# Designs tried in a protein design chat: VH-VL binders against q8is19r433to663. Part 18

Target 1, 231 residues: q8is19r433to663
Amino acid sequence: GSNIIAQQITIIDNEMLMAIPPSQFLHKSFSKESKSPQFHDMVSKFNEWARWTSSEILSKEKLVERVVTLSFFIDLAKSCVELGNYNAANAIVGGLNHSSISRLKLTWERLSTKVTQDYDRLLSLFDLSMNYKNYRDEIKSTKAKIIPYLGLFPKDLIAIEEGNDNFTNNNLINTEKFRLLYQTIKKIQSYQQPLFTFKTSEPIKQYLKNISNGLSEEKDFHSISHKLEPR

## First folded at step 4 (VH-VL)

Design s32 (framework fv_romlusevimab)
Fold by ESMFold2-Fast, scan of step 4:
Structure s32 (fold): chain C 231 residues (1-231), chain A 125 residues (1-125), chain B 108 residues (1-108)
Amino acid sequence: as target 1 above (231 residues)
Amino acid sequence: QVQLVQSGSELKKPGASVKVSCKASGYTFTSYAMNWVRQAPGQGLEWMGWINTNTGNPTYAQGFTGRFVFSLDTSVSTASLQISSLKAEDTAVYYCAREPYYDLWSGYDYGMDVWGQGTTVTVSS
Amino acid sequence: SYVLTQPPSVSVAPGKTARITCGGNNIGSKSVHWYQQKPGQAPVLVIYYDSDRPSGIPERFSGSNSGNTATLTISGVEAGDEADYYCQVWDSSSDHVVFGGGTKLTVL
């Protein structure tokens, strides 16, 4: 079930990734939407994947349907990782880890052992400890074309820019700083490759492109969560 | 045009070593994994392992550790297989075969879409 | 270790349909690739990902994979289809590629 949806998500994410000009990663252009529209389109879509995940689970009044939906999104995130789409996988995990979802103890308690183990592996993969060490190790070992979690690239670029002076202590140009910036941008460009192997399902792709239609707003998540499982 | 061209046939004595090369052309070498597959006379295909062309990390199948070494020279888009301490049982046709990194779905790949022509290694006294 | 089982030989008359099976425990959960090898030649990928065809492979070649059996089907068999056929999977648990023993297709 979830694999065809993961494929369509990956097609959408890759089309958006390929549309980002390298200039949008230079001079902190990514900090201003007006100067980095394609980058911010992808950020918006990442947030839509997360909100979609939370909203769909919260839309299920019946416990049994909520458990099925929670299991589906865990499997979907796992499928995204298997396809090399770490961006959407992290977005979905973010939606699953939202406080309005994580508090639904009755729902989580009914997950199978396998699904719980799959979720634990996803949490470990996207763990923030040691500057995302588990995630960084994972992407270095994969042989597949990937869509990386793009949120780390702005963070890395800002860290390089702010952590390194333009000049060394001897008033010479800091070539290492500019090498690190260039290498990071070149790494992003290395991921901007076409997908030739994914079959397009136009109805599913169209639904996913317009996913924001009909989603609950995040400000309503907590009130809905407490109505479903008042604790 | 995409192709893999392997080195010529080798005739060796037991105890010698041999190096089989596989030169890639027509594509980005580091974007595809390289597999090594052996076929003894009259026998089926036997997977020996693969090497990650981007990292240089090899994975060997059971029975192909120790005497067998996969290596790369990315500057000339060439993968190599070295067999040391040759035995008569190493007599076979050795194939290199590429595997597309970008063709992986659900943790599985598209298979080996381009193969070298094969290198015959004969070990006899 | 994961094992793929193929019949050693299959005979078929010209113009008829040949079916070559590949048996494996829960093989339907894996992606099966099929290779054709003619005498003295390197293998050629004829089906990948259970049922997809590479460019240049005739539509009479098709594949299926469910449960414990994958099948390569060749419709309207021609003399030129005589070859050894190998199924292949990647076993993710061991990170190893596994080939079947091969099936010799004879067109009589």
Scores: ipSAE 0.000, ipTM 0.407, lowest interface PAE 17.9, mean pLDDT 83

Design s4 (framework fv_romlusevimab)
Fold by ESMFold2-Fast, scan of step 4:
Structure s4 (fold): chain C 231 residues (1-231), chain A 125 residues (1-125), chain B 108 residues (1-108)
Amino acid sequence: as target 1 above (231 residues)
Amino acid sequence: QVQLVQSGSELKKPGASVKVSCKASGYTFTSYAMNWVRQAPGQGLEWMGWINTNTGNPTYAQGFTGRFVFSLDTSVSTASLQISSLKAEDTAVYYCARELGYYGYDYPYYGMDVWGQGTTVTVSS
Amino acid sequence: SYVLTQPPSVSVAPGKTARITCGGNNIGSKSVHWYQQKPGQAPVLVIYYDSDRPSGIPERFSGSNSGNTATLTISGVEAGDEADYYCQVWDSSSDHVVFGGGTKLTVL
């Protein structure tokens, strides 16, 4: 079941990725929503995947149902990685790693050994240490089509832009800065390819497109979490 | 309304510890990083570091390692700054400030759009 | 170790244009944010990313950034604009936020 949902998520993410004009990555346009609407649509959807994950788990008042839902989202994130969708996988892991979810010790204790191991591997893959070394190594070694974690592109582009002048000390064009910016944007464009391998399920796709309908707001997550497992 | 409300002024002796709190309201606490900024009497603004409100991971500026600790209590949308072994040079107004922009992930804009009112910490004998 | 240099004070007559500079090596390659601080109050963001204005900030406030100098420009200066102004960048080399020393704007 998780595989078909992961496929629909990947179709949605890829459509959004392909819709982003390269200009939205130039001159820090991504920092302002009015200058980068397609980029921010995809950022909004990333946040929606994370909030959906946390909200669904917190909606389960019964421990058994909460364990089943937690297991489902771990499997879903794993399926996204297997399909090359690192963006949605990272969003789901973010939702699972949210403090309102991670504190639910009774729920986590009831996970199977296999699911716990799968989650540990996902945490390792998306670990922030050494500037996302594990994630970056993973995507560099991959030859299949992927949807990369979108959040690292703005970080990398700002670092290149602000770490390098447009001209050298001799007032010559800084070819290294241009090369780094070009390579980064070219890499982003290389991921903007049509996705033809998955069959669309319109009912599931429409549900996922409108998933924000009925989700709990993040500001309420800790209140709900403490009602489910008070101590 | 979006606001950050900080704890009241503190008067401490050298060697004591202090905890400054910063309570957020009117927005999703975990969607924005929280910065800490210090201002010594008659001096300018000095960045101390930031904390990722979703992961709890702090980043400290080079001058603020060791005695300074950033922490969170997400259940009450509160960020805290703890200073141990207080010295006279710690006398300052301490501000919490919300990261500019909203991505809902760990990408910082490296700017601050909403500021707490400040907490004065005075260290004297 | 990156340093931003601001003049300690700038004086301007009401209704005229004030220009507050922020000097830094190759600052034009960085994004500059500007804050206004009135005595006894917290700073207020008035310009972000070189030239953008937050909601609620009058169009009289504008910014520019090129070469070694960023500039905050306040046209039609009002008495209420009297404050300390700070520029700020992120230095990627040190992964640190850097503030300028501040400029006291006096409206006479």
Scores: ipSAE 0.013, ipTM 0.546, lowest interface PAE 8.8, mean pLDDT 85

Design s5 (framework fv_romlusevimab)
Fold by ESMFold2-Fast, scan of step 4:
Structure s5 (fold): chain C 231 residues (1-231), chain A 125 residues (1-125), chain B 108 residues (1-108)
Amino acid sequence: as target 1 above (231 residues)
Amino acid sequence: QVQLVQSGSELKKPGASVKVSCKASGYTFTSYAMNWVRQAPGQGLEWMGWINTNTGNPTYAQGFTGRFVFSLDTSVSTASLQISSLKAEDTAVYYCARELGYRGYDYPYYGMDVWGQGTTVTVSS
Amino acid sequence: SYVLTQPPSVSVAPGKTARITCGGNNIGSKSVHWYQQKPGQAPVLVIYYDSDRPSGIPERFSGSNSGNTATLTISGVEAGDEADYYCQVWDSSSDHVVFGGGTKLTVL
């Protein structure tokens, strides 16, 4: 099922999150792979979850199998949210929302009403409007251990860094800028906590760790999509 | 397929108004911001601003406030640009462009991945 | 206001490598996106976030960004690459998207 796979994804994501030193969020080190290897490992894995989602759906030449696979990934993203893994859930939604997938009208119109509603809720949750208001409201309301969407941290840190001078107009250190940076990094560190309630399935975990083997490259997605459904 | 289709060319007199429309298809309209970019004859690309397609809140670049209005009709997945009190210097090709919605490393968005074909607005007497 | 400077034109022989620069104060601290525009057509995104390539863009296109200069590199240039190229950043201080003036690439 989707729940056991979501658990293994969450174990992997949390291990990667825990491995990121706080220094990789300082001085925009996250902008350069050489200065932030653990951060970029997790970014790479996020992109791999998204590409895996699109690639698996596009690998199904039969409409019925494609519908089943689409339904599976919607359920998987929902399961990730239920486990507090907003990072992988957003990655999967990104793969589902890719133009090569969203254009498959025959596939989407065969989804059950329930699955369509589940997808609409996921789109709403990860909607980027109002600086990700729905997502930010959701994580603010939870007291459970979560894995947050990693991509918002660089966005917030860059906005603070570039939107505020290091010195005030009187050449004094801008303490408010550094307070905001510190609070953001401290918040990131608060998410770097061990998981202890999840069971590891080594075969599934190993498959998911090496998932990029045999996936279609993103540059091929539109070509494959048009061969499956020309209109 | 993800597409932005714009309304046809317009020839207007100074002082008139024009409304350029941009119809989106192949994606969830409210999930991506819409940018407006113009290009005057023989000149480069000039960013005019963007509109949040979920909230309807517009942001205008310096120089494009007042006479320029961004609006939405989400029921038909359409964004519109209205220019009032047209001047000769408004002569340009006007583009709508979807905000880059890459699902990966989320550096600030503010790139544009899908563009409309452009609408030529000519203002002459 | 933040300004991006591009050479007005670059000429390159077929099969050679073209390099188009985009100069800006501390541009290496910003994300640079690159667009290709052919006559009578809308711009096409060819590079985003300094060096990432959109689906469908040939691997001949690459980008870099450090210090005060970002560069779009087109290896094995083909006649079909002849176009105007624009760099673009988001300037956080003004909350504005800024485009470079554009570079006309001529393949001779």
Scores: ipSAE 0.000, ipTM 0.425, lowest interface PAE 15.0, mean pLDDT 84

Design s6 (framework fv_romlusevimab)
Fold by ESMFold2-Fast, scan of step 4:
Structure s6 (fold): chain C 231 residues (1-231), chain A 125 residues (1-125), chain B 108 residues (1-108)
Amino acid sequence: as target 1 above (231 residues)
Amino acid sequence: QVQLVQSGSELKKPGASVKVSCKASGYTFRSYAMNWVRQAPGQGLEWMGWINTNTGNPTYAQGFTGRFVFSLDTSVSTASLQISSLKAEDTAVYYCARELGYSGYDYPYYGMDVWGQGTTVTVSS
Amino acid sequence: SYVLTQPPSVSVAPGKTARITCGGNNIGSKSVHWYQQKPGQAPVLVIYYDSDRPSGIPERFSGSNSGNTATLTISGVEAGDEADYYCQVWDSSSDHVVFGGGTKLTVL
């Protein structure tokens, strides 16, 4: 099931994470695709995980198949968290929480109580309140290798960059600002470690690498959603 | 298609209250913060604050901490602004605006990439 | 409180280059976003993060930001560019989004 797929997603995400040079987090390079191609490749893949989630659910005309698919992606996100892949888990949750999916009330109403509870826990984990406190607390408490939510790195770097001048009032380099920036980047680099536990399933890995080939465009999601459940 | 659609114009007397709604579609509502910006007649843009669409927790600019309330109804992907004890000085166009991010990937850039069409609130006699 | 200063108006002939400045103390250390607002319409993001363009914004729009001045540059100005332009930053000390006062671009 979902566990083997979560393993392959995690292999892919980790390969992409390890490919990002630290320079792509310096001087707001991540804000420009031309300066941060590997970072943006991973951002693009995050968006593909989310779009894949929404597209697969919307591809199911039959209510029963839609419920099964929705349950599968909730279990998949949960499996990603269990494997330490917070990046893909958050992407999948984003796809599940897309307005075209969240409006499918007949589908959501048919979820088991266990799956609904699992989804509620995922929503709580990735809650943006207090600067992602629930997520930050969870990753701080683990000693295992993880793939962190990539979106927090630009958030943290922007907050430090915008919160502090490059120079002090005496026109000296603000060493505290650059210390905070480099410590954040070093923290990112600490996550760029190889996976030793996971085994590659080449057919599944290749499918997931080329996932975008069969997906519906996001611009069509609401139209498809409304045809499936018009209310 | 990412879109924000706001409620229609309101004409109110001083002391009344008003609720402006902003309905989002075409994206994951809970993944992007919603900003509120007002523009008084003939004046520039003034940031009022933002609301965390995942938690419902609002952050208000200092000038807007009393009579102004940001809220959400996530079941219909709608953010709302309520203004109580209306004053003539509240006459303005009120905009909701989505936090800037990449396609489907949110960052707290403190910029705004998608804007509602605006709701005119007029407070007079 | 942090303040962004824009000229109230800029006039430019069609086909020429318009430059709209946004002045702020050490603004080059901040990220500047630019919005275009036509009469009766909502603002439209035209430049984000100093110099990046959103999808659909023509290549003739560009931005720069260094020292105490950020600049929005519109080359080959067209009549349809006539609008009010606003710069915007986030001020960490107040945790506040700050807009410039706006510049009316007139194409004559």
Scores: ipSAE 0.000, ipTM 0.457, lowest interface PAE 13.6, mean pLDDT 84

Design s7 (framework fv_romlusevimab)
Fold by ESMFold2-Fast, scan of step 4:
Structure s7 (fold): chain C 231 residues (1-231), chain A 125 residues (1-125), chain B 108 residues (1-108)
Amino acid sequence: as target 1 above (231 residues)
Amino acid sequence: QVQLVQSGSELKKPGASVKVSCKASGYTFTSYAMNWVRQAPGQGLEWMGWINTNTGNPTYAQGFTGRFVFSLDTSVSTASLQISSLKAEDTAVYYCARELGYSGYDYPYYGMDVWGQGTTVTVSS
Amino acid sequence: SYVLTQPPSVSVAPGKTARITCGGNNIGRKSVHWYQQKPGQAPVLVIYYDSDRPSGIPERFSGSNSGNTATLTISGVEAGDEADYYCQVWDSSSDHVVFGGGTKLTVL
């Protein structure tokens, strides 16, 4: 079921989040893999969750199987949200919202009303408009252990770094820039907590860790999509 | 350091086409979406749409489908706007402007923090 | 279509406080950004996400947003603040970025 898979995804994401040293968020170190290997591993895994979602749906030549797979990934994203894993949930929604998937109208029109409603709620939650206001509002009010959408932190850090000089016009240290950087990094560190409540399934966990083996590349998605539903 | 430099002014006849370029420097080009904004003489700002600099996928505001095309050349960190079948009402200053947020699958419609200097396009007989 | 309403003009003496309003139905549920534009120049972002300031924008620029009105407040106004000011939101219903009509701020 989607619940056990969501649990294993969350174990993997949390282990990766815990492994990132705070230094990888400093001085735009995250911009280069050589300076931020653990951060880059987690970003790569986020992209793999998204690509896995799109690739699995596109691998289904039969309409009925494609509908079942689409429904599964919507339920999986919902399960991730219920477990507090906003990172993987957003990645899966990204894969579902990919243009090669969204164009499959025959597939989408055959979803149950419940699954369609679940997807609409996920799209609303991860609506990227207004700097992820819906998502930011939701996580702001919770005290539960969560795995936040990690990609939002580079956005904030790049905006601070590139919008603010290290020195003021009078060649003094810009204390406001460093205050903003510190607050953002402190918030990231607050999410780096161990996870002890989920039960591990080693076979599923190992499959998910190595999931990039056998996935279609994004460059092939539109070609495959048009073969499945030519229009 | 971070800047957007646009191509020079254009004077065109109705029915011609024009291509406005916007060259980015000082940041990772593919990490930020690019917006296009128009301003007719003596008028306010009008949003035309945006382009995902990572995927190349454009999104057009309702009034700007058809004759308007957003494109990229990532090898030279340049976004372009092409207008075909020019009309007198296309006379305006055209701006490119960088999205506030990091891109990827995520392209938030929040703010425009860095603006090009503008390209004046004049369409007259 | 979503519409933002700004007063066409606001006048203020140097050193006083200018307030520029941006009216929109339930605008307090949206994030408002503010741009300053001087004649012949590109717009400059002065406030984003209702109240945040970009680097290089003086502390005297502040913003608020609640109910049906967002406000850009400029305290201790200087001659160099004379410009057109535009508010901007993203409207999720239409998937459109919407600008207000602009307010011309005149300083003596």
Scores: ipSAE 0.005, ipTM 0.438, lowest interface PAE 10.5, mean pLDDT 83

Design s8 (framework fv_romlusevimab)
Fold by ESMFold2-Fast, scan of step 4:
Structure s8 (fold): chain C 231 residues (1-231), chain A 125 residues (1-125), chain B 108 residues (1-108)
Amino acid sequence: as target 1 above (231 residues)
Amino acid sequence: QVQLVQSGSELKKPGASVKVSCKASGYTFTSYAMNWVRQAPGQGLEWMGWINTYTGNPTYAQGFTGRFVFSLDTSVSTASLQISSLKAEDTAVYYCARELGYSGYDYPYYGMDVWGQGTTVTVSS
Amino acid sequence: SYVLTQPPSVSVAPGKTARITCGGNNIGRKSVHWYQQKPGQAPVLVIYYDSDRPSGIPERFSGSNSGNTATLTISGVEAGDEADYYCQVWDSSSDHVVFGGGTKLTVL
């Protein structure tokens, strides 16, 4: 099922999160792959989760199998949220919202009401409007260990760095700017904690770590989509 | 080779509409956002906005809402700019330009590494 | 709205060093990209993230960014470097890309 796969995804994401040194969030290091290799490994993996989602659905020539696979990925994203893995959940939702997938009207029409409602809730959670308000409100209310959506941290850090002087009008170090940067980095570090209740399934983990080996490239997605469900 | 090829020049009368296309090749179209930049005769570069090629969500700079529409046809790796109710002030070279770096989601590169050759739009009566 | 200021023109003799400035309030805290545009041609990225050079751009091109001024430096200037040069940043407060007004580099 989706639960065991969500657990393995979360183990992988957490290992990557824990491997990121705090220095990769300083001085805009995250803007260059050469200066932030571990951060970019996690960005690359996020993109692989999204591409895997789209590729798997498009690999199903039979409508019935495509509906089952679409339902599976919606359940998988929901399971990731339940485990506190907002990073992978957002990646999967991105893959589901890809234009090559969203256009498959016959497939979407055959989803159960429950699965459709689950997807609508995921879209609401990861709605980018008001600077990801729904997502930010959700994580503020969560007391358990989580893996946050990492894409918001570079944006927040750049806003702090560019919006505040390094020195005050009296030519003193701006301690308030550095307090805000420190608090943001400390928040990231608070998420870099071990998972103590998850059990590793080595075969599944190995498959998911090497997932890119079997995926269709995005340049082929729309061609495949139109072959499956022509206009 | 990575390249962006734009549609040919257009001569239009005030009140008409125009559609400028930008066809991408040599890379995964949906992995990079597409920017639109305008340059009026003898003037500098002016950013109009960008479109997320994965989600289809556009972002318009102030002054480029209403009459300007960014769209995609991912089946042919093409981004398009439509301008309705053309005015003389719309006379310019319009460029599409690929986002700097492979980011995808909300990672802020905010630069442009590959540019189309430009499409001249002339609005005169 | 955030504004980038460039001199309208800079003249330099062949073989000398050209310096093109891009002024902005605390621009040293932003990442600056530089574009070269020759007459009738599309812009070409020559420097990104203050000082990095894309593949194919000669090592004579370099960049710096500190305080209120970013600078594009072209050493050993050649006639083929004659062009308009634009600096560009992302303004976090407006979430918009901002271009400088451009500098015409003339090689005399």
Scores: ipSAE 0.014, ipTM 0.560, lowest interface PAE 7.3, mean pLDDT 85

Design s9 (framework fv_romlusevimab)
Fold by ESMFold2-Fast, scan of step 4:
Structure s9 (fold): chain C 231 residues (1-231), chain A 125 residues (1-125), chain B 108 residues (1-108)
Amino acid sequence: as target 1 above (231 residues)
Amino acid sequence: QVQLVQSGSELKKPGASVKVSCKASGYTFTSYAMNWVRQAPGQGLEWMGWINTYTGNPTYAQGFTGRFVFSLDTSVSTASLQISSLKAEDTAVYYCARELGYSGYEYPYYGMDVWGQGTTVTVSS
Amino acid sequence: SYVLTQPPSVSVAPGKTARITCGGNNIGSKSVHWYQQKPGQAPVLVIYYDSDRPSGIPERFSGSNSGNTATLTISGVEAGDEADYYCQVWDSSSDHVVFGGGTKLTVL
């Protein structure tokens, strides 16, 4: 059952991605919610996917149930990657990689070899080193519709803005800088396409849209983690 | 709790080698890059580079190639800095610092959130 | 190479507001982080990504970044705030972290 949930997550993420006007990626507008409400809606949902992952695992007082839940979220992240949803996959991996989860040694030790290998592949894919090289190489080779990791767009736009002056040393407009910015924004827009192959499950979709009800606050994760596994 | 604990101070003669270690605890070692930052006596902070803790691949800042080597021992969650052919100019406090880890839209590798206590390396004849 | 300029020292009376500037060409397009370093101690992150505070840092600490100047603001300054303060950016052109020269804050 992780596949149908991954499909509903992807429908939600795609609807939110398509709602972002290109203007919200200009002039660091993405750094302020008041200037980029749709971008921040998607950021909030990304953080909600991560928090949901951590909270669900921490809600399981019994070791066996915690192992099952951890395995489920690893499978869910893998399913998201298979559907081309790198955004939600990275969010879930972020939740799994949270210090309150990663410290649960007894839980991680009881994972099957296959699930552990799947998690290792996900960690490699979303490795932050070398400017997310593994992730960037993977998405460059894909021909299918994808939902890219949202957080890299502001990063790339800042890199272009920082690496290039608005004017040349002759006080002329830097056309190369603006070309790079335009190409990056057009790349973002190329991902804003409708999904046509997934069937909507309204009950699951509505649950996932309102998932923040009943989740533990991040500030409580560490204390819950130590209560579950004091070592 | 997340901690970085570094090895003790070193007093070396010019031409010797030194190895500074940085032991991580309280988090998954391979999930965050490790930075190295130097501070000469009475001077400011100087970034030396970083190492990918999952792959072991180092990146050195200009001026820190050749004599400086970043390495890992993931079995003990430890990052190390080796300086060969020590010079008086290498006298400094050396810090390891964990890359700012954030699962939101922030840029995790632009900042450093957890720092080791520092290792003083003194090079004198 | 990209350079961050900080005043070498700033003095402020207890209870007043201290402002520490970090100058850089078009620094408002970069993300600025701020570190506090007390004598004999490691740096502590006090502001990240221009204006965000880590857990445990008092609300008296705030940051801003626009145009050619980023600013660390400490309101209601206490004696315990005496330290060296460093700003830091990532320079995309060189793929390197750049620190400012540091500002010594003295509370008189």
Scores: ipSAE 0.000, ipTM 0.450, lowest interface PAE 12.3, mean pLDDT 84

